# VH-VL binders against s5sc42, part 5

Target 1, 176 residues: s5sc42
Amino acid sequence: MTVDALSNADNQDLRDNFIANRFLSHEAKLLDQRRFTEWLDLLDDEIRYIVPLRLMALDFDREVRADSFHINDGKVNLKVRAKRSSVSSGWGETPPSRTLRLVGSVMTDRIDQEGVLEVESAVIIYRQRAAIGQGDVLAFRRTDWLRIDGGTVKLLKRVALLTDASLATPNLAIFL

## First folded at step 21 (VH-VL)

Design b1
Fold by OpenDDE, last read:
Structure b1 (fold): chain C 176 residues (1-176), chain A 125 residues (1-125), chain B 108 residues (1-108)
Amino acid sequence: as target 1 above (176 residues)
Amino acid sequence: EVQLVQSGAEVKKPGSSVKVSCKASGYTFTSYTISWVRQAPGQGLEWMGGIIPIYDIENYAQKFQGRVTITADKSTSTAYMELSSLRSEDTAVYYCARDSGWYQDYTSPYYMDVWGKGTTVTVSS
Amino acid sequence: SSELTQDPAVSVALGQTVRITCQGDSLRSYYATWYQQKPGQAPILVIYGQNNRPSGIPDRFSGSSSGNTASLTITGAQAEDEADYYCNSRDSDSDHLVFGGGTKLTVL
């Protein structure tokens, strides 16, 4: 890539990147702090939250099965997941897992849909289950669509693809 | 015995509202969800919406958004469905059903395993 | 939202096998649930999941799926099997549920 291609951001690009980074960082903080009610308020009413299954394939581009999901939820089902996670027995975990979310490699792009910002990012989640024991790591890339309207920013759509294809359980029991 | 007992038949005028009750017994009310399904004369089954009593979370079919309200009283193990702005096309038998939950993971099957006997609602001028 | 389609009517001779099929994009991702309904009665769950029967449902009822289709099979149809059959599934595009149009089964 050329230097010009990497450094030709205008004021709008800078603002978009700033908004995206702040939004996703704030979201991560809310989830790590188990502030699920406030997290739900970040979601657009038309939210679509998708986590496809990744299958091992000979062709790298064919590893994503379009009709199989860990999560394929609208706001109602996300509310249910949030409620389940907010109780001590949430997702069948007692005590609930502790998490640390790191969001990076954020890139933004304006799409043809007015008022919508497309955001790509890489995420690592450290998860500590129970009071003691070895934690685990979830790593994934995701694409988010943020609705910017009336001075507010909402998450309109999310597609997250787990890097690890060996996940045995269909239920992630965690927000990505 | 697990059963759902619904309220009696209703005759309503256009523009009015109807509220149907569904009392559950024989199981833990908060361990399941309740769905509402209607059937117009000679027509098929139509899902209207449902409720998760333990969380007080409702889910409505798009067709009925803004016109239907589903509630649950955990103290009496009773679910309610209220339909407003009634039209002649709303004439139907309305069923409540216990379901396994639409929010379960994708490998868990969904089903409505217990049904009420239905409540006939007639809308006529 | 996705829709489920099924033939409005099918016939089967006594003791013969009949298959009722449901088709829809949601069936690529979710299992179909099948209900039997007789005139003047509430629906009864007959098959759910991959091939699960509730207690009291005869073993002549079975379920299967392929691609964007799901099927209810009655092996050795009995006179009492004459009824309307409905498929049901989660909507892949929403948090909602959807029913097929129903199939009237006549036993000859």
Scores: ipSAE 0.846, ipTM 0.940, lowest interface PAE 0.6, mean pLDDT 92
Fold by OpenDDE, look of step 21:
Structure b1 (fold): chain C 176 residues (1-176), chain A 125 residues (1-125), chain B 108 residues (1-108)
Amino acid sequence: as target 1 above (176 residues)
Amino acid sequence: EVQLVQSGAEVKKPGSSVKVSCKASGYTFTSYTISWVRQAPGQGLEWMGGIIPIYDIENYAQKFQGRVTITADKSTSTAYMELSSLRSEDTAVYYCARDSGWYQDYTSPYYMDVWGKGTTVTVSS
Amino acid sequence: SSELTQDPAVSVALGQTVRITCQGDSLRSYYATWYQQKPGQAPILVIYGQNNRPSGIPDRFSGSSSGNTASLTITGAQAEDEADYYCNSRDSDSDHLVFGGGTKLTVL
C-alpha cells in the first residue's frame, strides 16, 4: 500500500468511516444491552446475515466454502433469533449471556452499488455466561454492507468469518 | 394423535377474500410452526407462507405478499390463512402443515410432518 | 428466488430401483425434504435431512445429496409407490420455502 493510498482520504472517506464506526458501535451497544427490537430496526428489509463455516485446512484458501454456513438468515429468521434471545425460554440460554462487543479496524469503501457502503471490521465479543463457567471470547472479521438512503443507515448484508474454525461454545446463540 | 383439522370447502367470487382455519391437536401448538401450502388442480405444491405462533412471526412467499395474512390463536391452537383479492387462479386445495421450523440453522433439518386434509377453495364468477 | 427442478415423470419396473433427483442452488446449503402424494390425498413426508425416515415409511426409501442435487431413491419399488414426489428446500436467498415441480413415478 502506498502512502498516497493511506493519506489521500477525502472528506467523503472521513464521513464514511465516521458513519460506519458510529453505526457499528451503536449496533454493538444495542446488542450488548439486549435491545433486540431496536437492533432489528437497524436491519434493512433485504438483510442477509451470513456466518460461513470455516473448515480446518492446511491452506487458508480452502477453509471457507461458499456452500457451508453457520448462519444464512434473512430478516424473518433474524427476528426469530432475536425473539429467542429476548425470552427466557428453554430454547435459549438461561440465564442469558452477558456480552461486550468491541469493533475495530474499521475500513470503508464505496462500491459500485449506489448508496451502499462496504465496511470491513474486526470484532471481539466477550461472553460471560451468568450461571457457571468462565467467559469466552469470539473473534472474527466481518464485511458489512450499509445502505445509506435519505439520511438513514441500515445494515444490508453481513458476512462474519469466525477466526476459530471450531466454536468452543456449544452454540452461536449471539449476534455477531 | 397429532392432527390438523381444516375448515370446509369454500366457494368465492373474484375479488372477495377467504379465510381458512387449521386447528391443531395432539401436540404443543407453540412448539412448531404452521405452514400453508396450496395446490391448484393438476399442479404442484406451492408454499404460501407460515407462522411461528409462539413468536407471532410470519413469513410469506413473495408471490403472496400483501395478499395473504397468516395468523395464529394460541388459545385455541388454531392457525388461519386469509387470502384476499381472489382470482380464478387461486382455485386450489389449501393445506396447512405442521412445520419443523424454516428458521432453524444449517444443521437442522426441515420438514412438514403432519398435514391437514386440505380445504378446497373455488373462485368462480 | 431459487427454484428446484425435477423431472416431470419417471418410471420403474416393479422390484427395481429408481432415483428421483432434485436440483437447485438451495440444495447446496440445505437438505431436501421429500413428500409423496397420491391422488386426492395430502402429501406425506417420506425423507428429510440427509437420510431420515419418519415412522411408517418403508426402509426402501432413502435420501442422498451431492452438490446442488438431492435424490430420493426407492430400492425395490412397489406398486403402492406409484405417486407424485416433491422435493422441498429452504431458499438460501429469501428464507422462503420452495417445492420442486414434482415427479410422477409410474411403477410398471
Scores: ipSAE 0.500, ipTM 0.815, lowest interface PAE 1.4, mean pLDDT 90
Fold by OpenDDE, last read:
Structure b1 (fold): chain C 176 residues (1-176), chain A 125 residues (1-125), chain B 108 residues (1-108)
Amino acid sequence: as target 1 above (176 residues)
Amino acid sequence: EVQLVQSGAEVKKPGSSVKVSCKASGYTFTSYTISWVRQAPGQGLEWMGGIIPIYDIENYAQKFQGRVTITADKSTSTAYMELSSLRSEDTAVYYCARDSGWYQDYTSPYYMDVWGKGTTVTVSS
Amino acid sequence: SSELTQDPAVSVALGQTVRITCQGDSLRSYYATWYQQKPGQAPILVIYGQNNRPSGIPDRFSGSSSGNTASLTITGAQAEDEADYYCNSRDSDSDHLVFGGGTKLTVL
């Protein structure tokens, strides 16, 4: 690709990228610190959180199943997941897993929808399950849609596509 | 025996509120969710919302958001549904039901396996 | 919000087989749940998941799914099967639940 294509960012693009990086970094921090109440406050009331199933296909574009999901949640279901993760008794892991989220390769683009910023990123999550065993790594790319309204930024939509298609558990125990 | 016992019939004026109770017995109240479903005369079933008692998380159908409040008292194993600003169109039988949880993954089937007998709410001037 | 559609009425001769179908985009992702309702009574769960029957439900009731459709089949309809049948599913576009409009089954 051309140098111009790589370096065509104007001041608005720089600001958008800055906002996106700061937002996603802050989000990652909250999740790593299990600050789920505050994390939920980052979500738009109309949030749609999607983690589709991925399968091996000859055609790369056909790897994503549009009708099957690890997660397909609105804010209510996300609240449930957050609560389950925060509760030490019952459905939560004891002790809970520790995570480190690295967000990078952030690119932003304004879309036709007013007040919405589209953000692409790559994410690596190191997860240490309890205190036993070797930690594992989750890697994925995601597209986020951030609603910028009234000086506030909220996560409106997220689609995270796992790089590893071999994840057998349909219910993810962590937020991506 | 697992059962849901609902409060009695109500007659209300337009603009008023109604609160229907649903007492659960025969199972662990916090292990399931409660949904509310209504049925107008000669009409179909309509999901209104529900509650996860263990987490105190409510879920409301868009049609009823802002007008319905669902609560649960874990100490008495009782769920409540309050509908405000009643209209004639709210005349219906209101059911509570124990469900498997609407927040489960796509591979987990959803069902309402235990139903109350229903509470008739009549809204008339 | 996704909608579930079903025929308002169907008929079946005594002892014959009838299929009640529910259609909606949510059914591509989620199982349908089926309820039977007789006049003046609360709904009764008859089929859930792929093809699960609760205790007390006769084996003549079965469930199936294909594409964006789910079906309740009664093999060997009995007179007591005359009732309204509702399909239900999670909404793929929200955290809500949705019911079909119901199908009145008449046994002839």
Scores: ipSAE 0.843, ipTM 0.937, lowest interface PAE 0.6, mean pLDDT 92
Fold by ESMFold2, look of step 21:
Structure b1 (fold): chain C 176 residues (1-176), chain A 125 residues (1-125), chain B 108 residues (1-108)
Amino acid sequence: as target 1 above (176 residues)
Amino acid sequence: EVQLVQSGAEVKKPGSSVKVSCKASGYTFTSYTISWVRQAPGQGLEWMGGIIPIYDIENYAQKFQGRVTITADKSTSTAYMELSSLRSEDTAVYYCARDSGWYQDYTSPYYMDVWGKGTTVTVSS
Amino acid sequence: SSELTQDPAVSVALGQTVRITCQGDSLRSYYATWYQQKPGQAPILVIYGQNNRPSGIPDRFSGSSSGNTASLTITGAQAEDEADYYCNSRDSDSDHLVFGGGTKLTVL
C-alpha cells in the first residue's frame, strides 16, 4: 500500500501539532499534580492570561466582550494565584480540588509573529471540590500562543472561553 | 490607629544606593500589600512597585526593573525599598502605601488607603 | 501601553460644581481611584470603586465612569478642596498600576 508524500507545509503542520500536543499534555499533567512552580516555569515573562466574560446575548457573536474579563493576569498575578492555590484555606476543613484535564481538538497555525505558534484546543476538566462532594465538569475552548525560542517552548498568551454563559463572574480557583 | 512610619531623609551621591523603610502598625501586616510611589519635585505620582508580604511576591514597574528591590520583614511588620545606581533624576519623595492588592479580580476596586508621610531622597554631587 | 490622561489644571468658583476627568483604555476594564494631595502632604484617598467614599471624605465628592473616561465630581466646591487630584488604575496590559498626570484644582 502507498500514501502520497507529505508536502513541506504538511510536514511543518505535523511538527507544530506534535510540539503543541507535547506542551499542552505536559502542562495539564503539571496542573493536575499541583506542580505549580514547574507550571510557572512554562510561562513567558510577558504572558497574558485571559478569561473573557461571556454574557447571554441575542446575537451569539456578540456574547464575548473584548474589554470585560473574569481574569486578566500577567506573570506576577499568576504567581499570586498559584501561591493561593498551594496554601490551604482553613486547613483540615477544605482540602484542595482534585482535577483531571483532557486537552483535545488541537489545531496549530503559524502567525505573523516570528517564532510564535497559535494553538486552538478544546478542554474538559473533571473537578472534585471536596472528598464527599460530587465532581463537576468544566468545558471550554482555548487559544494559546506558544513562543518557540532555541528549542524552548513557553506560553506567551492564553485566552480561555468558557462554554457556559453567566450573569456574574464565576469563582475560578482552577487554572484553565 | 493604622500607621506607616518611614525612615528619615537621605542625601546620596550619584551611583550609590538608598534603602527606605516603612514600618506598619495598627493592622495585620500580612493581610494587605504595600506599594511604593515616588514624586519628583513639581511632578506627579509614579508607581514603582510593591510586595505582598504573606506570599513574598514582588511587582516592579518596568521603568525600575533591575534597579529596585522591595522586601518585607513579617516579624517586624516592615517593608523596605532599595533603589540602586542613583541618578540626579531619582531625587524625589518616596511614599509607601497600604493597598487593597493589585492582583485582585477586576471587579474588586484597587486603592491605597493609608500612606506614609514620605521620605525625601536627594541625589547630588 | 496604557496611559491615564488628565487636564493639568481646572478652576471652579466657590459653591459651584466641577468635574475632573481621567481618560485611558484601561478604564474600560478597571475602576479609577482618586487621590487628593495638598502641598507638602501625602495623598489622601477620596474615591474608589464605582463611587465609594472613605470615612471622613465629604459627600460633595463623587465618582463616575463611562467608556474609557472616569470623572471626579465636586459639588458645592469649598476653598479647602483646592489641591492636586490624581486618578489611578490597573494597567489593562500588565500587572502594574498607572497614575494620571494630575489635575491642579483652583477654587476661585
Scores: ipSAE 0.607, ipTM 0.844, lowest interface PAE 1.8, mean pLDDT 87

Design b1
Fold by ESMFold2, last read:
Structure b1 (fold): chain C 176 residues (1-176), chain A 125 residues (1-125), chain B 108 residues (1-108)
Amino acid sequence: as target 1 above (176 residues)
Amino acid sequence: EVQLVQSGAEVKKPGSSVKVSCKASGYTFTSYTISWVRQAPGQGLEWMGGIIPIYDIENYAQKFQGRVTITADKSTSTAYMELSSLRSEDTAVYYCARDSGWYQDYTSPYYMDVWGKGTTVTVSS
Amino acid sequence: SSELTQDPAVSVALGQTVRITCQGDSLRSYYATWYQQKPGQAPILVIYGQNNRPSGIPDRFSGSSSGNTASLTITGAQAEDEADYYCNSRDSDSDHLVFGGGTKLTVL
């Protein structure tokens, strides 16, 4: 194969992709290690964390509902969710799940909002619940908006689209 | 009997602060959240913020960010709201209310089912 | 954040049916909750969820929703129903709560 000379646009895309991969890999490690306080520090104060409801429909293009959610959280509600994940006893998942997150198929794009990088990725989470001998796999696509400001990268928005099209509530003790 | 008992009326000068208490009884204090709602004379209800006592996590409406502090003392089952840098337009009745939790998932209805009787705060020169 | 809009005033003849409406984009995602308030008193919860009445609320009170609009319906209105009515919802764009401006119900 021949390799064409990289343009300035190609170099920017390479830097953006590196930033996104590093950020998402670091986030996945924090979540797998249940380091939720450090994970919350990756979040922009104006974060929106969205898991839309997906219902089976007559055609595929109408399955995702923009105004119906499994999760629609800002930073206060994410602090609550993180706190529930951290405590034992009668709240949160007991015993806690063991997880391994793999983030791949990362594509980046600059948008008309200064300092914001749009990132699409595919995510696979292996999860072993302590009461179950064999683990399961969660697979989904995710769009993230990263705010880049003065060398700091923060998660500004996440939309995680679950592959399961059902009315049933998924186990949401795990951050997507 | 589930009850929220608020502290008495207060008269304050501009620039000072006020701290209103809300003592809960008849239920497990850490099983619910507490919201604070105010109502100026002849005006509607305005949500100020709230606290989740079991987690000690506060939530403040944008309008009050930086002036309001909401706390809870689990040992006395008492929530507090302190409003600083008072102005005459802060003259209002301040209610505490037990609520079902603003942080609950989509399928959980939100409601404030038990209200205190209100604390009148008058800010005058 | 989103806004909830209510008509400022509504009238109903004694024994007739009235609807009090509340509109806002957050109501596409979240239920409206309804409160009744009489002068000098704290609000009381009258409807929550889709159409749940707390104990002590008469069955003449019901709730409904469609699109971005929620309604409180009183069938067979009585003199004691004269009050201010407020809708309330979770805000779809924040972790905050929002009240409508209130509707003064006059029973004629």
Scores: ipSAE 0.628, ipTM 0.851, lowest interface PAE 1.6, mean pLDDT 87
Fold by ESMFold2, fold request of step 22:
Structure b1 (fold): chain C 176 residues (1-176), chain A 125 residues (1-125), chain B 108 residues (1-108)
Amino acid sequence: as target 1 above (176 residues)
Amino acid sequence: EVQLVQSGAEVKKPGSSVKVSCKASGYTFTSYTISWVRQAPGQGLEWMGGIIPIYDIENYAQKFQGRVTITADKSTSTAYMELSSLRSEDTAVYYCARDSGWYQDYTSPYYMDVWGKGTTVTVSS
Amino acid sequence: SSELTQDPAVSVALGQTVRITCQGDSLRSYYATWYQQKPGQAPILVIYGQNNRPSGIPDRFSGSSSGNTASLTITGAQAEDEADYYCNSRDSDSDHLVFGGGTKLTVL
């Protein structure tokens, strides 16, 4: 039972998981440190960033709407969101939230699109909103599609599924 | 009174560029987005792109990417649209419009509530 | 990105009710916005959101939507309503905006 006995499929899965963990950990650090220009460099030019609307329902499986969103952004809209997050006393969420992101439960899968890695993770964000003085915790599941091209890894798509249901549109000024 | 005043008509040769101005008044220029929409003779409206003046972030329709440059001068409350490598098919009326922001909250309605009178650009040899 | 499809022309008898429709996948997610354009003039905002009417737009104009289809309804059409009408929406697959091809309304 040595490392040399691992199959090619086992080794690829290990490499995929390593890539995903490093990418998501690096991203979380950039966002927590408010390094938004560097964060934008992690994004594929064709990115879709999606936060579906979740409404209360009698059946848990029916709470997520495929065509209704809190956020449905491409790279231009994410640049705008990043600019608003950079402003310390102006437009957007002001004062800015202080965050600490923990990304775990990372699972990876190669899909029928060459060079694209599907990554599922659980995310916990501690957030201290300066307006209320106490922190809270955002917890959710996230699916990411990472484009791997010539050793470069970019975020191609994100779907972040909020755990909490909403009867109104909440203010989502931080990146999920 | 909110208004957008556009520069006058232009006649241009193929291969040249045109720059249309749009001077805003009666509102806080940096609180809104400016969009550019064109209309060829007998044709419909076509969104070209826009700019968010407070952030200097541009958004271009794919058809015009690489040929259009949209800028804003906050000190004069003026937006500009420059279209390069003109062809006869670019003959159109070019409108600027104040809009609610294509980037706003997903549930917010989008609209262009104030329009300039249009600038006619004619491209002929 | 999805196109917004409008019938090229529609007619209505004076005083009657007409609906102008706009169809596209983006309308499942976003409201349609409606503009009126008379010959030689800039477009004018008529309806935004579900059914919001700017100041100065007569109450005979209303909007509605269902599924991937939005409608502009003119109740009691008048001669001055003869114009081109455009729907507009945010594109659900990009950061861009899209216009429908326009509908020419003729008041008979």
Scores: ipSAE 0.611, ipTM 0.838, lowest interface PAE 1.6, mean pLDDT 86
Fold by ESMFold2, fold request of step 22:
Structure b1 (fold): chain C 176 residues (1-176), chain A 125 residues (1-125), chain B 108 residues (1-108)
Amino acid sequence: as target 1 above (176 residues)
Amino acid sequence: EVQLVQSGAEVKKPGSSVKVSCKASGYTFTSYTISWVRQAPGQGLEWMGGIIPIYDIENYAQKFQGRVTITADKSTSTAYMELSSLRSEDTAVYYCARDSGWYQDYTSPYYMDVWGKGTTVTVSS
Amino acid sequence: SSELTQDPAVSVALGQTVRITCQGDSLRSYYATWYQQKPGQAPILVIYGQNNRPSGIPDRFSGSSSGNTASLTITGAQAEDEADYYCNSRDSDSDHLVFGGGTKLTVL
């Protein structure tokens, strides 16, 4: 079979991967440029943004709830988080962090829910707070669910699994 | 003394709207969230929504989305809840309450520690 | 949204211990908060967080949780404890809050 004779299923998989890469690249650019209002417009109204909490207790004297989260936000709570990130004098960072997001290893799959694309990726975020000195690197795997409706693409759900090193550096003021 | 003082009882016709006020005193109004909770006769408590006054960010329960509008006036330390397109099923006591903040992480204490006395809204023809 | 389920009614003999339960998937992730309401009155906060008691609430009131179940325990129940009790939690599937249906406690 020639490349020009690819099936509709093969072509859809190629289109899905292109859509996911474009969406995630655009999102990363918005977040790196601190364009939070535009970033919020990428979010489905039913979004769930989840960063699970691993067990934090070192022994039985200090226990945490096993099904707890660092972040478990819908759109309202993400608006609050974005507002805090935009305020220069309030709870926001001063000076603002410089970030660079690389999103790669993108794999896509159509799931049973109509118009929803499951996307797995690996993410590296470089963050620098000072002109000279070392920045932090956050590395993690992420699963995203994208709702595709008439050529509009929205983020419906995100699950980001932080490494243990990321938990030791509690810098969750940035979006994952 | 922390207090929430609500506006008086109202009688409304179906299809109209009602706006209940909740004036806060004895604390920094912008440091807390205000929630609205209703209770129909013989029924339980039902959360309607709330507002974070310092950010002007509102949060509405799905059941009331599109009919409820919650606002805050920081200059008067007053929150408002307006419910439109009233039906007889909206007959209830409406409470405002000071809320510690639903948007905090799971380790933050959540509570509504100060409640208004309630505003009775009766919807009848 | 996850529903919180409470028994509609519970009875306790004067001076005995009673446990009022609240069940729901959201309680795996979030603490229950407990409110007492007497007829014609606004609710008052009795327990929040793990087992925190606000000022003015007697030490016979305590809270606990395990799995998807939270409990309000009253040791040495008194006649004045007769009231409706509501649990409340964040909904684990939204940014919303949810109340249980309430439990009427009768002190016999």
Scores: ipSAE 0.607, ipTM 0.838, lowest interface PAE 1.6, mean pLDDT 85
Fold by OpenDDE, fold request of step 22:
Structure b1 (fold): chain C 176 residues (1-176), chain A 125 residues (1-125), chain B 108 residues (1-108)
Amino acid sequence: as target 1 above (176 residues)
Amino acid sequence: EVQLVQSGAEVKKPGSSVKVSCKASGYTFTSYTISWVRQAPGQGLEWMGGIIPIYDIENYAQKFQGRVTITADKSTSTAYMELSSLRSEDTAVYYCARDSGWYQDYTSPYYMDVWGKGTTVTVSS
Amino acid sequence: SSELTQDPAVSVALGQTVRITCQGDSLRSYYATWYQQKPGQAPILVIYGQNNRPSGIPDRFSGSSSGNTASLTITGAQAEDEADYYCNSRDSDSDHLVFGGGTKLTVL
């Protein structure tokens, strides 16, 4: 593969990649720190947050149900999820799980939509639940669309596909 | 008995605002959400929006975005729907309903199991 | 925003079975909820989820789903079943709820 194929090596591409990495890293930090109010501020008002359900299938291409989701939310429902996670009510984990998010393999591309940056990334989330020994790892690839407008960056759309199909509960109860 | 008691009929001029109340009783107010649904004469049901009192989160249909305000007073177990910039087309019966939560996952059923009797709002010059 | 579509009117003979169908993309992902409404009255929940009936709803009412459709079936229609029926669902493209246009059921 040529250098040109890997990178256009122009200033815009460098900036895009920098912005994407910083944004997603910051997001991960907020979520790990359960700073949900601030996290919500990173979301565009038109956010679409999608986590399709993956099922075991003989054909890899048939593993993803386009009509079934762990999450398929706009900003309002994301607010609800955030609130549920933040309150120690009967709706959330008690005590809340601890998470560490690692975002890597970030690739950026400009798309036809003006002011929108498409970002692909790989994410690992370590989650430690309340009980000792119940920690688990979530691994997934994610495509994000970042709206860059007036010097601000917001998450416009996210599609995250879990690598593991063994997630037992439809409710993910975690932001990816 | 679980019930929703709505405020009385309203007659309003175009351009004015109306605020309808919905008092809940017989259940824990913060354990459910409230939706507002209207029905114009001879027309179908139209969802306007809702509120999650416990989280103080509102959700508005796009059609009414910016013109409707839904609030809840937990101390009185009362939900409110205020519609501004009234038009003749806003003439309708307005219902509040207790719902199971529109924010639930795809496997959880959604329903409005308790309805108010409706509030007639007439907008005329 | 997605929409739910219903036939505006259907008829059924007394004691016969009728199916009212609701169609929409959201129904691929979410259950339909069904309401009965008689003139001058508030809607009444009749079916929700896969096939759940609230207390007081006769067992002749049942719900089903397939693909992008959901159906309310009345097995053995009674005269009192004459009413408007509305389907309702979450919108798969938004955080909103949507109603079908309603179906007027006439019992002959």
Scores: ipSAE 0.846, ipTM 0.940, lowest interface PAE 0.6, mean pLDDT 92

